# Designs tried in a protein design chat: VH-VL binders against Acetyl-coenzyme A thioesterase (ACOT12). Part 29

Target 1, 210 residues: Acetyl-coenzyme A thioesterase (ACOT12), of Homo sapiens (Human) (q8wyk0r340to549)
Amino acid sequence: CIHWDISKQASLSDSNVEALKKLAAKRGWEVTSTVEKIKIYTLEEHDVLSVWVEKHVGSPAHLAYRLLSDFTKRPLWDPHFVSCEVIDWVSEDDQLYHITCPILNDDKPKDLVVLVSRRKPLKDGNTYTVAVKSVILPSVPPSPQYIRSEIICAGFLIHAIDSNSCIVSYFNHMSASILPYFAGNLGGWSKSIEETAASCIQFLENPPDD
Key: E = the ipSAE of ESMFold2; O = the ipSAE of OpenDDE; V2 = 0.75 times the mean of E and O plus 0.25 times the DockQ between their complexes.

## First folded at step 28 (VH-VL; framework fv_socazolimab)

Design n2 (from z1 with heavy chain N59Y; at its last look DockQ between E and O 0.81; V2 from the best seeds 0.75)
Fold by ESMFold2, look of step 28:
Structure n2 (fold): chain C 210 residues (1-210), chain A 121 residues (1-121), chain B 109 residues (1-109)
Amino acid sequence: as target 1 above (210 residues)
Amino acid sequence: EVQLVESGAEVKKPGSSVKVSCKASGYTFSRYDISWVRQAPGQGLEWMGSIIPMFDIAYYAQKFQGRVTITADESTSTAYMELSSLRSEDTAVYYCARDTRESGYDAFDIWGQGTTVTVSS
Amino acid sequence: QSALTQPASVSGSLGQSVTISCTGSSSNIGAGYDVHWYQQHPGKAPNLMIYGSNRPSGVSNRFSGSKSGNTASLTISGLQAEDEADYYCQSYDSSDTYVFGGGTKLTVL
């Protein structure tokens, strides 16, 4: 886990984005599900499972980017998130969040402290980036109410198709410590991902007004 | 008809740069990756780098890091490879090839005709 | 040195079978990445012959591929004169690179 240090903000932001891009560029992704508008890939490395969920969305890419980069809206569509509160607005492109997750089977709920780093496409590019990873922030230490958990590398790559549609690719390099929570029952893992992806599409195509 | 058509042969001086184009047709450009592979006279195949147009990601073999730049223009369905600080050992045929990433096998299923680059001393 | 090892040459007579080996490591073939095979005639671009254990449309069923442990094999049965070419194996490495074998020149006697 990376320690947050404001004096290294630019390099930590770039490293967050680079980690997501490196994950997306890996080879050996296997298709495990193809349903309407949703394709799910997995990649197994050394007992770690990575997921790539491709979603076809009838919404402009820039709108999907704004909605997905604002983690305060994540609980509106993702049932795995209870709250997402901004700790620090660091810059236009980087925010720190505290995230809480639902209680599973009478265990303590999990929480996270994450850096969200975002990028618009370069002048000639068509892809937006929203990268997420956990950081250690001394001002928000673990508390006995939660099990402090870790996102190693996750995020969205959003590719514009035309003015009214995009492909949203979600990636997650899962650690063993949070895999049961994010996947729920491992036997129902792909169905939970499909349902969350469908909810994401609905949200992006019918966003709230606020 | 899926095709990759490369730009014409080049003769370059040491220390200069070359930029080879690879025009794709017959498929959805953003759904597949483009890799660049070169072959020096009498030698084997050497991967230089790749681009993923869907994600705007280029990545390179360590040997070429800092000298090679790979880009794509989706509006023209064209990939580009630029190699700088040319030396005589860069004399080779440069191929672009389509990666079948969607199949999950990472094979190069369509190849350009090759661009001969000669670096004269 | 190429990351995948192939014999420099193999030979066979018309109508016979030959096998070309491709040996990698636990970071590529041994990590579960498939092996692909390309045929290259002199002056021509490489041509995909085998991907994993499958054949592209239009490739003769005389060509087959297999993999066990860190080693892949290309088998060509019923050798024809036009099979005389260079053959390259290719895979992916967990260091996020594509890797090729050094190539094998097949001579048909």
Scores: ipSAE 0.719, ipTM 0.841, lowest interface PAE 1.0, mean pLDDT 88
Fold by OpenDDE, look of step 28:
Structure n2 (fold): chain C 210 residues (1-210), chain A 121 residues (1-121), chain B 109 residues (1-109)
Amino acid sequence: as target 1 above (210 residues)
Amino acid sequence: EVQLVESGAEVKKPGSSVKVSCKASGYTFSRYDISWVRQAPGQGLEWMGSIIPMFDIAYYAQKFQGRVTITADESTSTAYMELSSLRSEDTAVYYCARDTRESGYDAFDIWGQGTTVTVSS
Amino acid sequence: QSALTQPASVSGSLGQSVTISCTGSSSNIGAGYDVHWYQQHPGKAPNLMIYGSNRPSGVSNRFSGSKSGNTASLTISGLQAEDEADYYCQSYDSSDTYVFGGGTKLTVL
């Protein structure tokens, strides 16, 4: 986990984005599940399982980008998030969040401190980026109320298909600490992912009022 | 019909740059990756780099890092490979090739016809 | 120096079977990445013949691929004159690199 340094915020944020791109660029993804608007890929590496969830969304890419990059809205559609509060606005496109999760089998809920870095497509490009990774922030130390969890590398790549539709790809470099959070078995894990993805699609296609 | 059509032959001086195009047709451009593979006269195949149009991500072989740039224009379904600081050793036929991750394999199922690039003083 | 090693040449008579080997390492074939095979005639682009033990549509069932350990093999049965060509194996490396064999020239006698 990276120690947050305000003096290096630009490089750290860029690194966040690059890490997601590197993950997305990996080869060897295997299709695990295919449903109506959702495709799940998995990549198994040495002691690491990564997931790629592809969603076909009937919403403009720029709108999906706006909604997904605002993690304060994440609890509205992702049951794995109880709260997401902005800790600091690093820049217009980089924010620090404190995230809390629901209690599962443990006595304590999990929490996270993450850097979210969003980027619009380059000139004439069609892909938006929302990168996520855990950081160590001294102002938000671990608490006895929570089990501090970590996101190594995750995020969204949002590709515009046309003016009213896009493909939202979610990536997550799953660590051993996160895998148990989703499900106890592969089937249940996949089902949970599908349900979350469906909820995400619903949220994006029917955004709440501001 | 699915096909990749590359630009015409190039003759370049050492130190210059060349940009080869690869126009795709017959399929959804954004759903397949485009790789560039070259072949020197009488030699084998050598991968140079790839681009993922859907994510607008390019990655390269270490040998060509910093000297090659791969781009894609979805509006025209065209991929580009630009190689700079050309040397005589860069004389080769340059192929674009289609790859996909949806099938779970990393093979090149469709190839362009190749572009001959000759570097000579 | 190719990451995958192939014999420089192989030969077989019409109607016979030949096998072309492709030896990699623990970072590519041995790491579990699939091996693919291409046929290339002089002055032509490569054609995909085998991808992970599968044949593309239109490819003769005389071509088959197998893999064991760090070595993959292409078998061509019932050799025909048109099979005379260069054959390349290809895989992926854990260093996020596509890798090719050096190529094998197949001569049909």
Scores: ipSAE 0.750, ipTM 0.897, lowest interface PAE 0.7, mean pLDDT 94
ESMFold2 (binder alone), look of step 28: mean pLDDT 91; pTM 0.938

Design n3 (from z1 with heavy chain D33E; at its last look DockQ between E and O 0.80; V2 from the best seeds 0.77)
Fold by ESMFold2, look of step 28:
Structure n3 (fold): chain C 210 residues (1-210), chain A 121 residues (1-121), chain B 109 residues (1-109)
Amino acid sequence: as target 1 above (210 residues)
Amino acid sequence: EVQLVESGAEVKKPGSSVKVSCKASGYTFSRYEISWVRQAPGQGLEWMGSIIPMFDIANYAQKFQGRVTITADESTSTAYMELSSLRSEDTAVYYCARDTRESGYDAFDIWGQGTTVTVSS
Amino acid sequence: QSALTQPASVSGSLGQSVTISCTGSSSNIGAGYDVHWYQQHPGKAPNLMIYGSNRPSGVSNRFSGSKSGNTASLTISGLQAEDEADYYCQSYDSSDTYVFGGGTKLTVL
């Protein structure tokens, strides 16, 4: 996990984006589910499982980018997020968030401190990036109310198809502590991912009024 | 049906640059990785780098880092490889090749015909 | 300096079998990555012959690939004159790069 340091903001932001791109470019992604607008891939490396959820969305890519980069809206569609509060509006492209998650199996709820880094495509490009990685921030230390957890590398690559549609690819590099390595591709968790992806599509196609 | 068609042969002087095109047809261009592989006269195949158009992600072999730029234009289904600061050692046939995107394979199933680049003074 | 080592040449008589070896390291073939084989006739682009243990559509069943430890092998049975070409092995490396062998010239006697 990286320590946050405002004097190194640009390099930490670029590293966050690069980690997501490296994850997306890895070999060995296996298709484990295909249903309607949703395609799910998994990648198993030693004791780590990564997931790639590809969603076809009837919404302009720039709108999907704006909505997905604003993590204060994440709880509106993702049941794994209870609250997402901005700690610091670092720059136009980088924000720090404190995230809380629901109670699971009567354990203490988990929390996260993350850097969200975003990128618009270059002038003639078609791909937007929203990268997410946990950071260590001394002003928001772990508390006994939560189990401080870690997002190693996650985020969205949003590819414009035309002016009214896009493909949203969600990536998450999961540790074995989150998902059993030997359980691999269990049908039960695949259904949960499909439901969350469908909720994401609905949110992006029917955003709340601003 | 699936084809990769490369641009024509080039003769260049040392210190200049070259940009080779690779036009794809018969498949969804954005979903497949395109690699660039070169072959010097009488020598073997050497991977230079690649691009995944849908993610706009380029990756480069360390030997070429800083001298090569690989891009894609989805509106024309065309990938480009630009090699700068040319040396006589860069004289080679330059191929573009498509990755199968089949899980666990990482094979190049479709190749362009190759573009001969000659660097001479 | 090829990452995968192949013999510079091999030869065989019509109708016989030949085997071309491809030796890597624990970071590529030894890490479990598949090995792929390409045939290249003079003046032409490489052609995929074997990917892992599979043959593409249209490739003769005389061609087969196998792997053990750090070494992969391409076997060509029932050797024909048209099989005379250069052959390259290729794999993926844990450094996130594609790697090729140096090539083997097959001569049909």
Scores: ipSAE 0.655, ipTM 0.831, lowest interface PAE 1.4, mean pLDDT 88
Fold by OpenDDE, look of step 28:
Structure n3 (fold): chain C 210 residues (1-210), chain A 121 residues (1-121), chain B 109 residues (1-109)
Amino acid sequence: as target 1 above (210 residues)
Amino acid sequence: EVQLVESGAEVKKPGSSVKVSCKASGYTFSRYEISWVRQAPGQGLEWMGSIIPMFDIANYAQKFQGRVTITADESTSTAYMELSSLRSEDTAVYYCARDTRESGYDAFDIWGQGTTVTVSS
Amino acid sequence: QSALTQPASVSGSLGQSVTISCTGSSSNIGAGYDVHWYQQHPGKAPNLMIYGSNRPSGVSNRFSGSKSGNTASLTISGLQAEDEADYYCQSYDSSDTYVFGGGTKLTVL
């Protein structure tokens, strides 16, 4: 986990985006589940399991980008998020969030401090980026109320298909800290991912009023 | 029919740049990675880099890092490879090749016909 | 030098079988990455003949691929005159790079 340094905010934010791109560009992804509008890929590496969730969404890419990059909205569709509060607007496209999670099998809920870095397509490109990773922020130290968790590398790549539809690809370099939020077995894990993905699609296709 | 059609032969001076195009047809362009592989006269195949159009991610071999730029235009289903600071050693046939990411095999199942680039004074 | 090592040339008579080896290292073939084989006739683009242990549609069942440890092998049975060509093995390495063998010229006698 990287230490947040405001003097290096640009480089740290760029690194966040690059990390997601590197994850997405990895080789060896295998299809583990295919449903109507959702495809799940997994990549097993040494002591690491990564997931790629592909969603076909009937919404403009720019709208999906706007909605997904606002993590304050994530609790509305992701049951793994109880709250998501903005800690700091680092820039127009970079924000720090404090996230709380529901209580699972532990006595305490988990929390996270994450950097979210969003990027619009370059030039005439069709892909939006929303990168996420945990950072160490001195102003938000671990609390006895929560178990501090970490996201190593995650995010969304949103690819426009046409003016009214897009493919939302979610990536997550799974860590031991987030694995418990899934069913614990492959079948249950996939089902949980599918349900979250379906909720995401519904949220994007039926956005709440501002 | 799935195919990749590359641009025509190029003759370039040392120090100049060349940009080769690769037009894809017969499949969903954004879903396949396009790689560029070159072959010098009488030599073997050498991977230069690739692009994943759906993610807008380009990767390069270390040997060509900083000298090659790979791009993709989804509106025309065309991939591009630009090589700068050309040298005589860059004389080769340049191929574009398709690789699927979903299969996990990382094999090149479709190749362009190749573009001959000659670098000479 | 190529990351994967192939013999410069091999030869076989019509109807015979030949095997072309492709030797890598722990960073590529030995790391578990698949090996693929391409056939290239003079003045033509390479054609995928084997990907992993699979054969693309349209490729003769005379072509087969295998690997063990750091070495992969392409076997061509029942050699035909049209099999005379250059053959390249290809894989991937831990540095996220595609790697090719140096190529093997197959002569059919």
Scores: ipSAE 0.871, ipTM 0.935, lowest interface PAE 0.5, mean pLDDT 94
ESMFold2 (binder alone), look of step 28: mean pLDDT 92; pTM 0.938

## First folded at step 29 (VH-VL; framework fv_socazolimab)

Design o1 (from y3 with heavy chain D33E; at its last look DockQ between E and O 0.69; V2 from the best seeds 0.00; counts 0 for: pae E 2.01 > 2)
Fold by ESMFold2, look of step 29:
Structure o1 (fold): chain C 210 residues (1-210), chain A 122 residues (1-122), chain B 109 residues (1-109)
Amino acid sequence: as target 1 above (210 residues)
Amino acid sequence: EVQLVESGAEVKKPGSSVKVSCKASGYTFSRYEISWVRQAPGQGLEWMGSIIPMFDIANYAQKFQGRVTITADESTSTAYMELSSLRSEDTAVYYCARDTRDSSGYDAFDIWGQGTTVTVSS
Amino acid sequence: QSALTQPASVSGSLGQSVTISCTGSSSNIGAGYYVHWYQQHPGKAPNLMIYGSNRPSGVSNRFSGSKSGNTASLTISGLQAEDEADYYCQSYDSSDTYVFGGGTKLTVL
């Protein structure tokens, strides 16, 4: 696990973004579902399962980026998140969050401490990035209320198609310790991902007022 | 018809740079990776690097890290490879090649450009 | 080996079969990555002949590919004069790079 170190903020943030891009660039992704606006891919490597969910969204890419990079809004559409609270506004493009998750299998709920790193396209680029990775933060140690869990590498790559539409690609690299959570019935597992993706699309196309 | 068409042959002096273009047609440019592969006279194929236009992700072989820059322009469906600090050993034919990014294409280079000869001499 | 190893040359007579080997390591072929085969005639760009165990449309069924452990093989049956070319294997490596074999010159006698 990565230890957060404010003196290394820029390199840790760039490494977070680089890890997401390396995951997205991996080979061997297998299409497991294609539904209207949603495609789901999986990648099995040794003892790791990764998922790629591609969503076609009728919303401008810059708006999708703003909404998806603000994790305080994540519980509005993603049922896997109970709360997402900002720990530190490190910079305009980097924030630390404490995340809590719902109870599953009558065990203690899980929590997470994550670095969210975001990037706008430079000059002629069309792709926005929102990268997420767990970090160890001494000011927010594990507590007995939760099982401290880990996101190895996750996030969104958001590709502008035109002024009113984009493709949102969600990636998540899951460790063997997380596989039992997602390794149940593949049909039920895939349907849960499809429902979450549909909720995401609805949220992005019908954003709350601001 | 799916095809890749590269820019014309180049003659360069040592220490200069070359930028080769690769124009794609007949498919959705942003969804496929474009790789650059070179072949020195009488030698084999050598992968240099690639770009995934949809994600704007470029990757480079370690040998070329720091000397090669690969970019894409989606508005013209064109990929570019720029190699700097040219040496005589960089004399080669430079190919662009496409692959798919999912299991349907098996990560194979299914379409190749015709090749661009770059000659480095003083 | 991060790079893939092929014999420098192979020969066969018209109508015979030949097999070209491609040996990698546990970081590429042995990790389960697909192996692809390309044919290159002199002065021409490479042409995809085999991807994994599959043949692109327009490629003769005389060409077949197989893989076991760290080694892949291209088999060309019923050799014809047009088969005389250079052949390259290619795979992906866990270092996130594409790797090619050194190439095999096939001579048809």
Scores: ipSAE 0.540, ipTM 0.790, lowest interface PAE 2.0, mean pLDDT 87
Fold by OpenDDE, look of step 29:
Structure o1 (fold): chain C 210 residues (1-210), chain A 122 residues (1-122), chain B 109 residues (1-109)
Amino acid sequence: as target 1 above (210 residues)
Amino acid sequence: EVQLVESGAEVKKPGSSVKVSCKASGYTFSRYEISWVRQAPGQGLEWMGSIIPMFDIANYAQKFQGRVTITADESTSTAYMELSSLRSEDTAVYYCARDTRDSSGYDAFDIWGQGTTVTVSS
Amino acid sequence: QSALTQPASVSGSLGQSVTISCTGSSSNIGAGYYVHWYQQHPGKAPNLMIYGSNRPSGVSNRFSGSKSGNTASLTISGLQAEDEADYYCQSYDSSDTYVFGGGTKLTVL
C-alpha cells in the first residue's frame, strides 16, 4: 500500500491508472462463467487471484463513466459497500474516499481508504478508465472500530460500442485474504459476482435521479 | 474473410518518422490485440509492440520504448505503428498480426498483414 | 539475440521426418506459456502452423508440436518439397513481452 503524498499526487494518480491497464493486459485470463450479459474471467498467479467481470450495458459509455467514477453512488448497487464518503477532491479526475463495508465473518466491519482516478478517452479513443487502489492517508488512520482492508488494484474499463451501449469491464487484483469476503466457496463466489454485476447493469441502465 | 491489409512501401531519411497502417476486416476489430512485428533483411522476426483496441492499451518492447507509438482507430478498424528517429538498422519489413487470445485462448498470431517495406537511407 | 534458441538449419529427405527444437528459459517456456510455430516462405508473411499443440484449419496433420521443460519441438513427418521454408517458434515472457526464436531454415533433400 502506497503512502499518499500530496506533492506527488499527479504521479501517484497516473500510476494508479497504469496499474489497472497492466492488469487488464495480462496473459492467462480464463473464462469462469458465462451468463446472459455477464462474463467472468479469472487469472491465477503465484499468490493472487484476479477477476475480470465483463458486462454488456444498454447505456452510453460517458454516462456509465460518470456513474461508476462517483463512488458515493456505489452503495446503491454494490452490497459490499455500506458507505463511501469523499475525503478529498485531489483534482477534477482524482478523489480520495473512505469506504465502510458490512459485517460478514468478522466481529468488526471493514473499512478502506482509496484513491479513485478516472480518465476520459484519448482524442480518437472509445474507452474510459476508472482506477482504484488503497492508499495510506495520515489524516485517516486505522480505527479500533474497523478492520482496515486493502484494494491492491481494481477498476473499470468502459468501452463504447455505440451511442447507447457499452461494455463495462471490472478488474480486481485480489489476495487470498479477501476471497472469503465474497463467498465461502468458489461456486458461491461466482454467484455473488454475477449478482453484483447484474445489480450494476440495472443501476447503469436505470440511473437514479440526482 | 478475415484479413489485415497494410499500407505501401516507404523510403525515409535518417532522423525522420514513418507511420504504417493496418486495416482489419472480417471480424470484430476491438476484441483482438494487434501486434507489430518487423523483420530486417535476412534476419528473424522481432516483436515491437501491440494494442488492445477494446481497452485502448498499448504495450511496447523495451527496445523501442519511447520511439514507437501504436494506436488504433475503431471507426476505420485500422491500427497504426509510428516509428520515430529512424536509423539505417530500422530498414525492414513491418508486419501487423492479430492475436488469437479472444477466440482460441492462446497468444498466437493467426492472421498477418502482407508486410510493409520501410527503407531508411541517406 | 533471440530469447528463444533454434538451430540455424535442419535438413531431411523427402518422405522422412524432421524435428526442430526451440529452447527457452524459466521466464517463458518454462514458466508455462504456450509455444507456437510459424512457417515462412521467401518474400511471404509467416503462417501459423501450430498453436500450443493444436493445428489451425487447413494445416497438414504432418505438422505437430510438443513441449517439455524449457524446450518445445516442431515435428514434420512425410517431408514434402513445399515444406522447405523458415520456421519460427514464438512464446511469451514473464516480462510481458512476445518472444520469437531466431528461426530455422529447413532444406528438403
Scores: ipSAE 0.864, ipTM 0.934, lowest interface PAE 0.5, mean pLDDT 94
ESMFold2 (binder alone), look of step 29: mean pLDDT 91; pTM 0.934

